# VH-VL binders against q9h9l3, part 60

Target 1, 176 residues: q9h9l3
Amino acid sequence: PRKMVAIDCEMVGTGPKGHVSSLARCSIVNYNGDVLYDEYILPPCHIVDYRTRWSGIRKQHMVNATPFKIARGQILKILTGKIVVGHAIHNDFKALQYFHPKSLTRDTSHIPPLNRKADCPENATMSLKHLTKKLLNRDIQVGKSGHSSVEDAQATMELYKLVEVEWEEHLARNPP

## First folded at step 22 (VH-VL)

Design Dh11
Fold by ESMFold2, fold request of step 23:
Structure Dh11 (fold): chain C 176 residues (1-176), chain A 120 residues (1-120), chain B 108 residues (1-108)
Amino acid sequence: as target 1 above (176 residues)
Amino acid sequence: EVQLLESGGGLVQTGGSLRLSCAASGFTFSTYAMTWVRQAPGKGLEWVSGISYSGEYTDYADSVKGRFTISRDNSQNTLYLQMNSLRAEDTAVYYCAKVPYRGSGSFDYWGQGTLVTVSS
Amino acid sequence: EIVLTQSPGTLSLSPGERATLSCRASQSVSDSYLAWYQQKPGQAPRLLIYDASNRATGIPDRFSGSGSGTDFTLTISRLEPEDFAVYYCQQRSYWPLTFGQGTKVEIK
């Protein structure tokens, strides 16, 4: 059977006025929530806005960070051939400058059965924090010190497991 | 094989200066972050300073801020530590260490160190 | 600053015995960013474990790490003669990076 992983990324602002989102941390967990990858990444462009309140990234994290090109190569080796689960995952792939096959991509921000289980409108884009609280009775992203991509990746995998059988069957009937 | 060779240690008086060098070989120096860690005689390990692969980001322990400057020359595969206003408590073996791509902020290869002795 | 307190200070054991070394942090170490090093007299430290439980390249599987939050453990399942050394833990979640004071593992 095809292996499944969950990914979450944290981004910083680069480019003019910090408007470009560049990868500064990536975490990948397996089906059981074990960490397969978790590193801080130094974007190739100058950081204008660390976005620390949300990203958790500070200047000090960049001192030991892995160069983007190296980190990207390591991350893509992990993702290749696997079903990749994420939340608003297109943003993560954009930051990785990577296009994972749609047939192997699962986005918990766009799964109507998952919204239905949370008593949310099926076509609404719900935050990971809200879905996790409603469906797993767990608080993530607590405080103002930023998100943990490990915590977020683990939550994303657990959310997907709630609808995995139903959604995999749906995708088999409706190939992207 | 990865090799790190520190040099520039020695005896110096309080208030004096030294510049430590670390010659790197056996890996692509310009893509790895680097660190200085010191160990006073008979004591444990103390992180001193780190520098990103490009040199753009640096940080220092509070005990050395304003007195020590980390730098690197990627064309010469060399890491430096400029130490000014030296104090007796700076007496230690100074290690150059490489930051790995996985588990960054741990240190996978270390030099054998260079001794700095600061006399009163 | 995060203080790492290692216990015991000295662990006297015979070859073949199991060694258990503890590292306690003064506050929770985010994402379990804790490493273990071995240092023999007159030598540089050697990385054993990173991020609580990952063995560094070339480290024998008799070395294992575990723990989270404030409590971390290094285990050597069967001591070999070359394992008698000083062991340090190191955290990387908070700045400045800090090391524990060391645990000496010596022949009983």
Scores: ipSAE 0.849, ipTM 0.922, lowest interface PAE 0.6, mean pLDDT 93
Fold by ESMFold2, fold request of step 23:
Structure Dh11 (fold): chain C 176 residues (1-176), chain A 120 residues (1-120), chain B 108 residues (1-108)
Amino acid sequence: as target 1 above (176 residues)
Amino acid sequence: EVQLLESGGGLVQTGGSLRLSCAASGFTFSTYAMTWVRQAPGKGLEWVSGISYSGEYTDYADSVKGRFTISRDNSQNTLYLQMNSLRAEDTAVYYCAKVPYRGSGSFDYWGQGTLVTVSS
Amino acid sequence: EIVLTQSPGTLSLSPGERATLSCRASQSVSDSYLAWYQQKPGQAPRLLIYDASNRATGIPDRFSGSGSGTDFTLTISRLEPEDFAVYYCQQRSYWPLTFGQGTKVEIK
């Protein structure tokens, strides 16, 4: 049995018109929801749009932030060899400039049994906020001060636990 | 081993200026954020200013904003604090502190401090 | 600005006793971004705990931190002679970064 972690990242806009999503915060929790990693990260290129309403990132957070290259090394060391759970997790891996093995990746935005439990279409892409409200009876990402990546990572792990037995069995029969 | 050595403190009159230096060794200075924290005699700790590893991002306590300037020279492994328009309430021991990669915004290594005394 | 209020102001104990220090925030400290420092007379502060419960490198396991929201605790399970010092809490959730006023742990 492999160890399992959940990850969530917050991104800021870099590049032309702020359209490139660059990593500015990363949180990783273990199966029990304990925080394994939680740091603000300074992207290597200029921030054009902090996206604060969603990211929660402000200029002041960059003052003490860890350089991207250093943070990436620390984060990848934690992820290596583990099942990594996330929501729309391809965005997180893209921001990390990293490709985790598909057989060890779980994306709560694309798990049909999870949608079914929420009384949603099996093939719909449901938001983390929506699934968390429906299945855990919790409000996350409340207000306009931005998301907490710790809160989001913890919610993602709890959601996966609801379907873990069924989905792990499915993946064993249907390797990605 | 990480070492931070502050210098440049002394006695100065209200309205005067001082420049503090912090010489860093034992770590890769250019990849760590740095901070100044002060402590008035017999009092607690007060965050003064911080600077990102590249120097691009800075921030200041409201009490010093517009009067103090934090800077760094990564080629000389040195952190600076330029203090202008000094006031009596700026009298304190000034510490240079290192920001760790884990728990950033906490300060894992501190210098021994340099005393700044501002009198009228 | 978030005010951190430490209690008690002074804690008088003997070596070998357990010390419990409190830090209360005027508002919730998001994600438990609270640190603890030790400062001995004539010395710089030393980081003990970051993010409420993580021991800094080289800190003995007799030091532990706990808490969330507005209420945080530093515990020294068994006081050693070198532990008599002033202790400060510090939050990093909001700017400006702020410290508590300190708790002095002294020999009874």
Scores: ipSAE 0.853, ipTM 0.923, lowest interface PAE 0.5, mean pLDDT 93
Fold by ESMFold2, fold request of step 23:
Structure Dh11 (fold): chain C 176 residues (1-176), chain A 120 residues (1-120), chain B 108 residues (1-108)
Amino acid sequence: as target 1 above (176 residues)
Amino acid sequence: EVQLLESGGGLVQTGGSLRLSCAASGFTFSTYAMTWVRQAPGKGLEWVSGISYSGEYTDYADSVKGRFTISRDNSQNTLYLQMNSLRAEDTAVYYCAKVPYRGSGSFDYWGQGTLVTVSS
Amino acid sequence: EIVLTQSPGTLSLSPGERATLSCRASQSVSDSYLAWYQQKPGQAPRLLIYDASNRATGIPDRFSGSGSGTDFTLTISRLEPEDFAVYYCQQRSYWPLTFGQGTKVEIK
């Protein structure tokens, strides 16, 4: 059996009008929710919009931040060969400029059994905050200080555990 | 191995100026954030200022903001602290410290320190 | 600004004993962003633990860190002669970055 990790990223706005999403924090946790990686990351391009209300990123966080190229190398080394769980994980991989094998990718925003447990339409895209509240009776992303990618990664792993047996069996019968 | 060597400390009068230097070797200086931390004689540690690997981002403790300027020259592997309008409370050993890639915002390597004494 | 209060101020112990050092924050240290340093007289600090529980490179496994929220602990499971020093905690969740006032571990 392969090791499983959960990932969550926070992005800032770069490029014209700050519309490009660039990686500014990444957190990775193991199956038990222990933190394997958690660093602020300095994008190689100018930050136009910190998006602090959602990202939690402030200018001060960039003072000690790890260069993107270095952080990417460290993160990819952790992800290689593992089942990676995330929420809307395409956005995280895009910010990492990375492709992870589909067979090793689990996206809690697109798991029908998980939506069913939350009494939501099985093919709807549900927010991490909503699923966590309904299924774990926990509030995440509280307040206006922004999200914690550690908290979000931990919540994502706990959500996946609710459907892990069923979903892994489904994928074994229906290989991607 | 990683080496950090501070210099430029000494005795100055209140209102005077000093420029501290930190010569770095044994690592790729241009890809690491750097920090100044000070310690008054017989006292604890106080964060003073930090600078990102490229020099684009800086921050300062309120007690030194507007008076101190952190900078770096990546071509010379050197970190600087320009200290103006010095006060007696600035008397301390000043350490240059390296920010690691993992646990960034903690400081894994420190220089020997250089003493700054501000007399009134 | 977050104040870190260390206790006790001084620990007087013998080699081979277990040392337990406490650091309490004036408000929750988000994501457990707390580090521990050792400083011997006339020397620069040495990083021991980062982010509450991770040992820095080259630090012996007799040093361990734990805690979350406002309460953090450094444990030295069996004191060696070289471990008698002053220990500082440091948080990185909020600016300015702040240190505790130190705990001196001395020979009894």
Scores: ipSAE 0.846, ipTM 0.921, lowest interface PAE 0.6, mean pLDDT 93
Fold by OpenDDE, look of step 22:
Structure Dh11 (fold): chain C 176 residues (1-176), chain A 120 residues (1-120), chain B 108 residues (1-108)
Amino acid sequence: as target 1 above (176 residues)
Amino acid sequence: EVQLLESGGGLVQTGGSLRLSCAASGFTFSTYAMTWVRQAPGKGLEWVSGISYSGEYTDYADSVKGRFTISRDNSQNTLYLQMNSLRAEDTAVYYCAKVPYRGSGSFDYWGQGTLVTVSS
Amino acid sequence: EIVLTQSPGTLSLSPGERATLSCRASQSVSDSYLAWYQQKPGQAPRLLIYDASNRATGIPDRFSGSGSGTDFTLTISRLEPEDFAVYYCQQRSYWPLTFGQGTKVEIK
């Protein structure tokens, strides 16, 4: 079996009116929740909206931030060959300007058995916060300081572990 | 080999100005954030200022805000610290330090420092 | 600002002994971004550990870091003569960046 990692990214707004979501932080954890990567990242374009309320990103975080090009390379090296677990992970990959193979991707926002376990409609898109509370009895994304991508990545991995056996069997029978 | 060499330190009167320089070599200077950290005689370390790789983003300790300005010339591989309105409590060895990509906000290479003495 | 308190202030040991240094943060942090530095008299600081447990390049394996939240530890498994120095912890989780006051490891 392949090694699994979980990823969560925070984005800021760039471009006209800040509508472009640009990577500003990326966190990657292993199967046990150990942090493999956690860095602030500097977008190539001027930041118009830090989206601090959600992202937790502030201007001072950009002082020591890693340039996007460099960070992307570092992140891709970690992800290559791994099963990558994330929540609404297409947003993370889009911000990274990288798309992981579908067969090696696990999106906890689209796992019917996970929703079923949480007494949610199987085809509904539930938030990470809701699933984490329901299934792990844990509060994440609490407070006004914004999200913690490490915390979110860890929660995502733990959620997946709840349905890992069942889902992997399903995927084996129904390859994406 | 990474090398950082500070210069510009010396004796200055209270209220005076001084400009420190840090010459960098052995790495692609223009792609790394840099920082100044100081150490008063017989005391611990104090973060002073930081600057992003392009110079677009800067920040300062409250103790030096409004008085110090960090800048860089990537074409010359040089980091600067303009110090104005100097006070006795600014007396310290000033180190320039490199910020790594991994563990950003820590400092993986340091210069040997330059002494700034502010006297009345 | 986040205050880092190091203990003990001075640690007197002999070569070959194990050294345990503590760094306590004034606030619990969700992410453990703690670095350790070594400084010898008349020299610049040297990075030992970053992000609590990652050894910097070129650092001997006798140095190790651990901890999370508010409590962090630097361990020197077997002190070498060259390890007698002042050690500082430093956090990067909150701005402004801050250092501990230092622990002096001296020869007994």
Scores: ipSAE 0.872, ipTM 0.930, lowest interface PAE 0.5, mean pLDDT 96

Design Dh11
Fold by OpenDDE, fold request of step 23:
Structure Dh11 (fold): chain C 176 residues (1-176), chain A 120 residues (1-120), chain B 108 residues (1-108)
Amino acid sequence: as target 1 above (176 residues)
Amino acid sequence: EVQLLESGGGLVQTGGSLRLSCAASGFTFSTYAMTWVRQAPGKGLEWVSGISYSGEYTDYADSVKGRFTISRDNSQNTLYLQMNSLRAEDTAVYYCAKVPYRGSGSFDYWGQGTLVTVSS
Amino acid sequence: EIVLTQSPGTLSLSPGERATLSCRASQSVSDSYLAWYQQKPGQAPRLLIYDASNRATGIPDRFSGSGSGTDFTLTISRLEPEDFAVYYCQQRSYWPLTFGQGTKVEIK
């Protein structure tokens, strides 16, 4: 058995018109929901759009933020060799400029049994907020102050735990 | 070994100006955010100002906004605090402190401080 | 700004005793962004705990932090003579960054 962690990242907009999604916060929790990593991260390029309403990132968060290269190294050390659980996790990995092995990746946005449990179409892409409410009776991403990547990571882990046994068996029979 | 050494403190009259310096060594200064924290005699700690590793981002306590300016020279491994329009309530020991990568927004190393006394 | 209130103001204990220091925030400190510092007379503060429960490098295991939301605790399991000092909590969830007013741990 491998250790399992959940990850959630917040991104800001860089580049022309802020269309490039750059990592600005990363949170990692273990199987029990304990925070292993949670830091604001400073992109190497100038931030054009903080996307605060969604990201929760503000300019003041960049004062003490960890440089991207340093943060990336720290994060990769945590993820290496782990089963990494995330929601729409390809976005997180893209922002990290990192690719985790597919066989060790779990994306809660693409787990049919999870959607089934939530009375959603199995092939639909449901939001983390919706799944969390339906299956955990918990409200996340409330208000207009932005997301909490820690809460989102914790919710993601809890959701996966609901279908862990079934899904791991499925993956064992059908390796990605 | 991480070392931070503040200088520039002294006695100044109300309305006067003073520039503090913090010489850093023992770590890659240019890659770390830095902060100033002050402590009035016999009182607690008060965050004053912070600056990102490149100097692009800065912030200040309301009590010093418009009067104090934080800056840094990474080529000299030095942090600065320009203090203008000084007031009696600015009297304090001023510490420079390093911001760690983990737990950023806390301060893992501090200098011994430099005393600033503002008198009428 | 968020206000951190520490209690008690002064804690009088003997070496070997357990010390429990409290830090209460005026509003919830998100993600447990709370640090603890120790300051001895005539010295600069020293970081003890960050993010509520993580010991800083070189900090003895007799120091531990706990808590979430608005209530946080620093515990010194067995006081050593060198532990008599002033302790400050500090939050990094809200701007401006703020400290508690401090708790003095003195020898009984």
Scores: ipSAE 0.911, ipTM 0.953, lowest interface PAE 0.4, mean pLDDT 96
Fold by OpenDDE, fold request of step 23:
Order: sequence, then structure tokens, then C-alpha cells
Structure Dh11 (fold): chain C 176 residues (1-176), chain A 120 residues (1-120), chain B 108 residues (1-108)
Amino acid sequence: as target 1 above (176 residues)
Amino acid sequence: EVQLLESGGGLVQTGGSLRLSCAASGFTFSTYAMTWVRQAPGKGLEWVSGISYSGEYTDYADSVKGRFTISRDNSQNTLYLQMNSLRAEDTAVYYCAKVPYRGSGSFDYWGQGTLVTVSS
Amino acid sequence: EIVLTQSPGTLSLSPGERATLSCRASQSVSDSYLAWYQQKPGQAPRLLIYDASNRATGIPDRFSGSGSGTDFTLTISRLEPEDFAVYYCQQRSYWPLTFGQGTKVEIK
């Protein structure tokens, strides 16, 4: 448990048409849901689309934001050696330009027992919002103000805890 | 050791202009966001303005929008506050403060401040 | 803007006593984006706590912060003579950034 953290990142659009997803906020929580890291991050390229409806990121957040390179270093120090839990976590790692070992990665969007528990097809990709509502009876990502990466990271950890024993046993028998 | 030294304060008439400077040392200035916070005599603290590490992003309190301009010269490790159309209510000690990477939006180091007095 | 209301306005205590300062936000401060500062007469403010409960570098462990949502607390477990000062809370959850009006901790 002490070696397990959950991560959630918010991204903004950069590049000519804003199609490049760049890290703009990162939140990391421990097994108990305590916040270990939560900062706004300034991407190296000009932001074309804040994607505020989803990301919750606004221009004002970039005033005090931590430079990407610095933030990345801080985040990697936290993640190194840990089991990292996330939802569709490949997007977070991509935005971080970081590759965490697969054997130490847990993606709640690809855990069949979790979907089964939620009465969903085991091989389907369900949203964090749906799983959280179904299994935790909690509403996240409500309103039009955008997502809370802390809330999402906490929900992700709580979801994983529901299937932790079963899934860890499965992984032990079937190492990635 | 982190050092922040404000200068440029003084007595100015209503409607006048003043430019404050903050000389920074002891840290990589060009990689940190900076802020101005002021304190009227005998009063509390009021956030005035903030600027990102590169200067690309700025923001202001409503009370100073359109009148004050925050800027920085990273090659000189200096933060600036251009104050135009000054009013009596702008009278205060003006502090420059450093924004940390962790707890961004709080201020971990402050200068000793420079007094701005606006008289009629 | 978010209004931070501190209480009490003045706290009169003796050295060695426990001090409890409150900061209430007009609406929920997301993710505990709340800081505490100490200001002594004629000096600049000093950061004590950031993100509600994290002690800044060099700050003695007699200072602690707690709270979430709209209610936050700064605690000084045992007051030292140098702790008599004005204390401010500050939120970084909403723009513009705002401070509380301050609590003066004075010697009884």
C-alpha cells in the first residue's frame, strides 16, 4: 500500500491546431487518498486550446504554473519505484513524456474484474465517471467548470482498491 | 540565499506614475513566477499582480487593471511594476514575492518592501 | 472574489499556551489551496504553511495547519515569545488570489 500511488493529469491543446495534448496539471495521491502532488504546469509551447470544459484549466492558472521540465522531474521522483494507478493512464504518461514500467502500472480502464463488478462488458473501456458512479455511488466531473484531477485520482485509487486483491493475484500469475 | 530587494517607491501626486523594481538573487530567477503584493498602512495584504517565469502570462487585481503593468527582465534578474494613474488608495508598501514550484500560488520568499505614497 | 474571514480578530495569550486561528472561505477552496503567513511589526510576511498542512522550509514544528473545504486552522502548539505577530491566510484556488484580514496574536 505504501508503494502505491494514483495519478491524474489534465491536458491542454498546443500545436498549430491545438491537437497536441500537453500537460497542464498533475495530481498524485497515495493509497489513502492524501494528496502528494498537485500543481499547474506550463507547457513549453504556446497554448492554443485550454479545453477548459474538460480540463478545468484557464489562462490564469498559467501565471503561477510550474515549468514543464521542472514539474516532470518532481513528478518522476514521486512515481519512481511505485505502483502507479491511473485511468487510461497511457494518456498521462504520454503527456509526461515518461514511460513507467508495465509491471508497475495499473490502468483502471483495462481491468476486467472492475468492469464485471460494474455490470459492464469485461473488455469494454468505461469512463472513470461511469465506474465511479456505479461502484462508489459518487458523482465526479460534474458541472461545466472542468475536471478535478485530485478528485479523479482519488476516485481511481478507490476503484482499484475494490479489485486490488484479485487483480494483483492475476498479475502475479500472468506478468505483463 | 534567496534575496529580493524592492526599489522605486516614494511620494507621488494623484494621477502620477511610478515604476517599482525588484532585484532578485540567490535563485534561478528566470525559472520562477513572481508576484507583487501590497499593504496599506495599518491594513492587511492585497495581491496586486503576477507574472509567469517567461513573462508570457500576467494577471492583475481588479483594483489596478488598466493602470498597472507587471513585467520582468530575466537577463537582469529584475521584476517591475509600472504604476500609472495613481490614486490615494494605492498608498501602500509594495512587496515582491517569489512563487515556489510546490504550493504554486503561495509565496515562499518576500522582499522588505518599498513604500509608495500617493498624495493629492 | 473569494473572501477569507479570519477569527478571532485578536488573540491574547501567554507564552507557552496553545493558539488556534481560524480561516473561513466564502466558498470551498478546492484541493486545500490554502496558505498561512506570519508578519511581525516592520517586517515582510513569512510563509508558514502551504496547501493547508505543509510546513514551509525552516518553519518550526510547533506550527501546524489543517482543514479542507471552507474551514481551515492554524495551530501553534506552544507559543514562543517570537510568535506574537499578525497571521494571514491566503487562497490560491480562485482568481484573484486573496488574503484574510489577519489575526493578531498578542501577549496577554
Scores: ipSAE 0.911, ipTM 0.953, lowest interface PAE 0.4, mean pLDDT 96

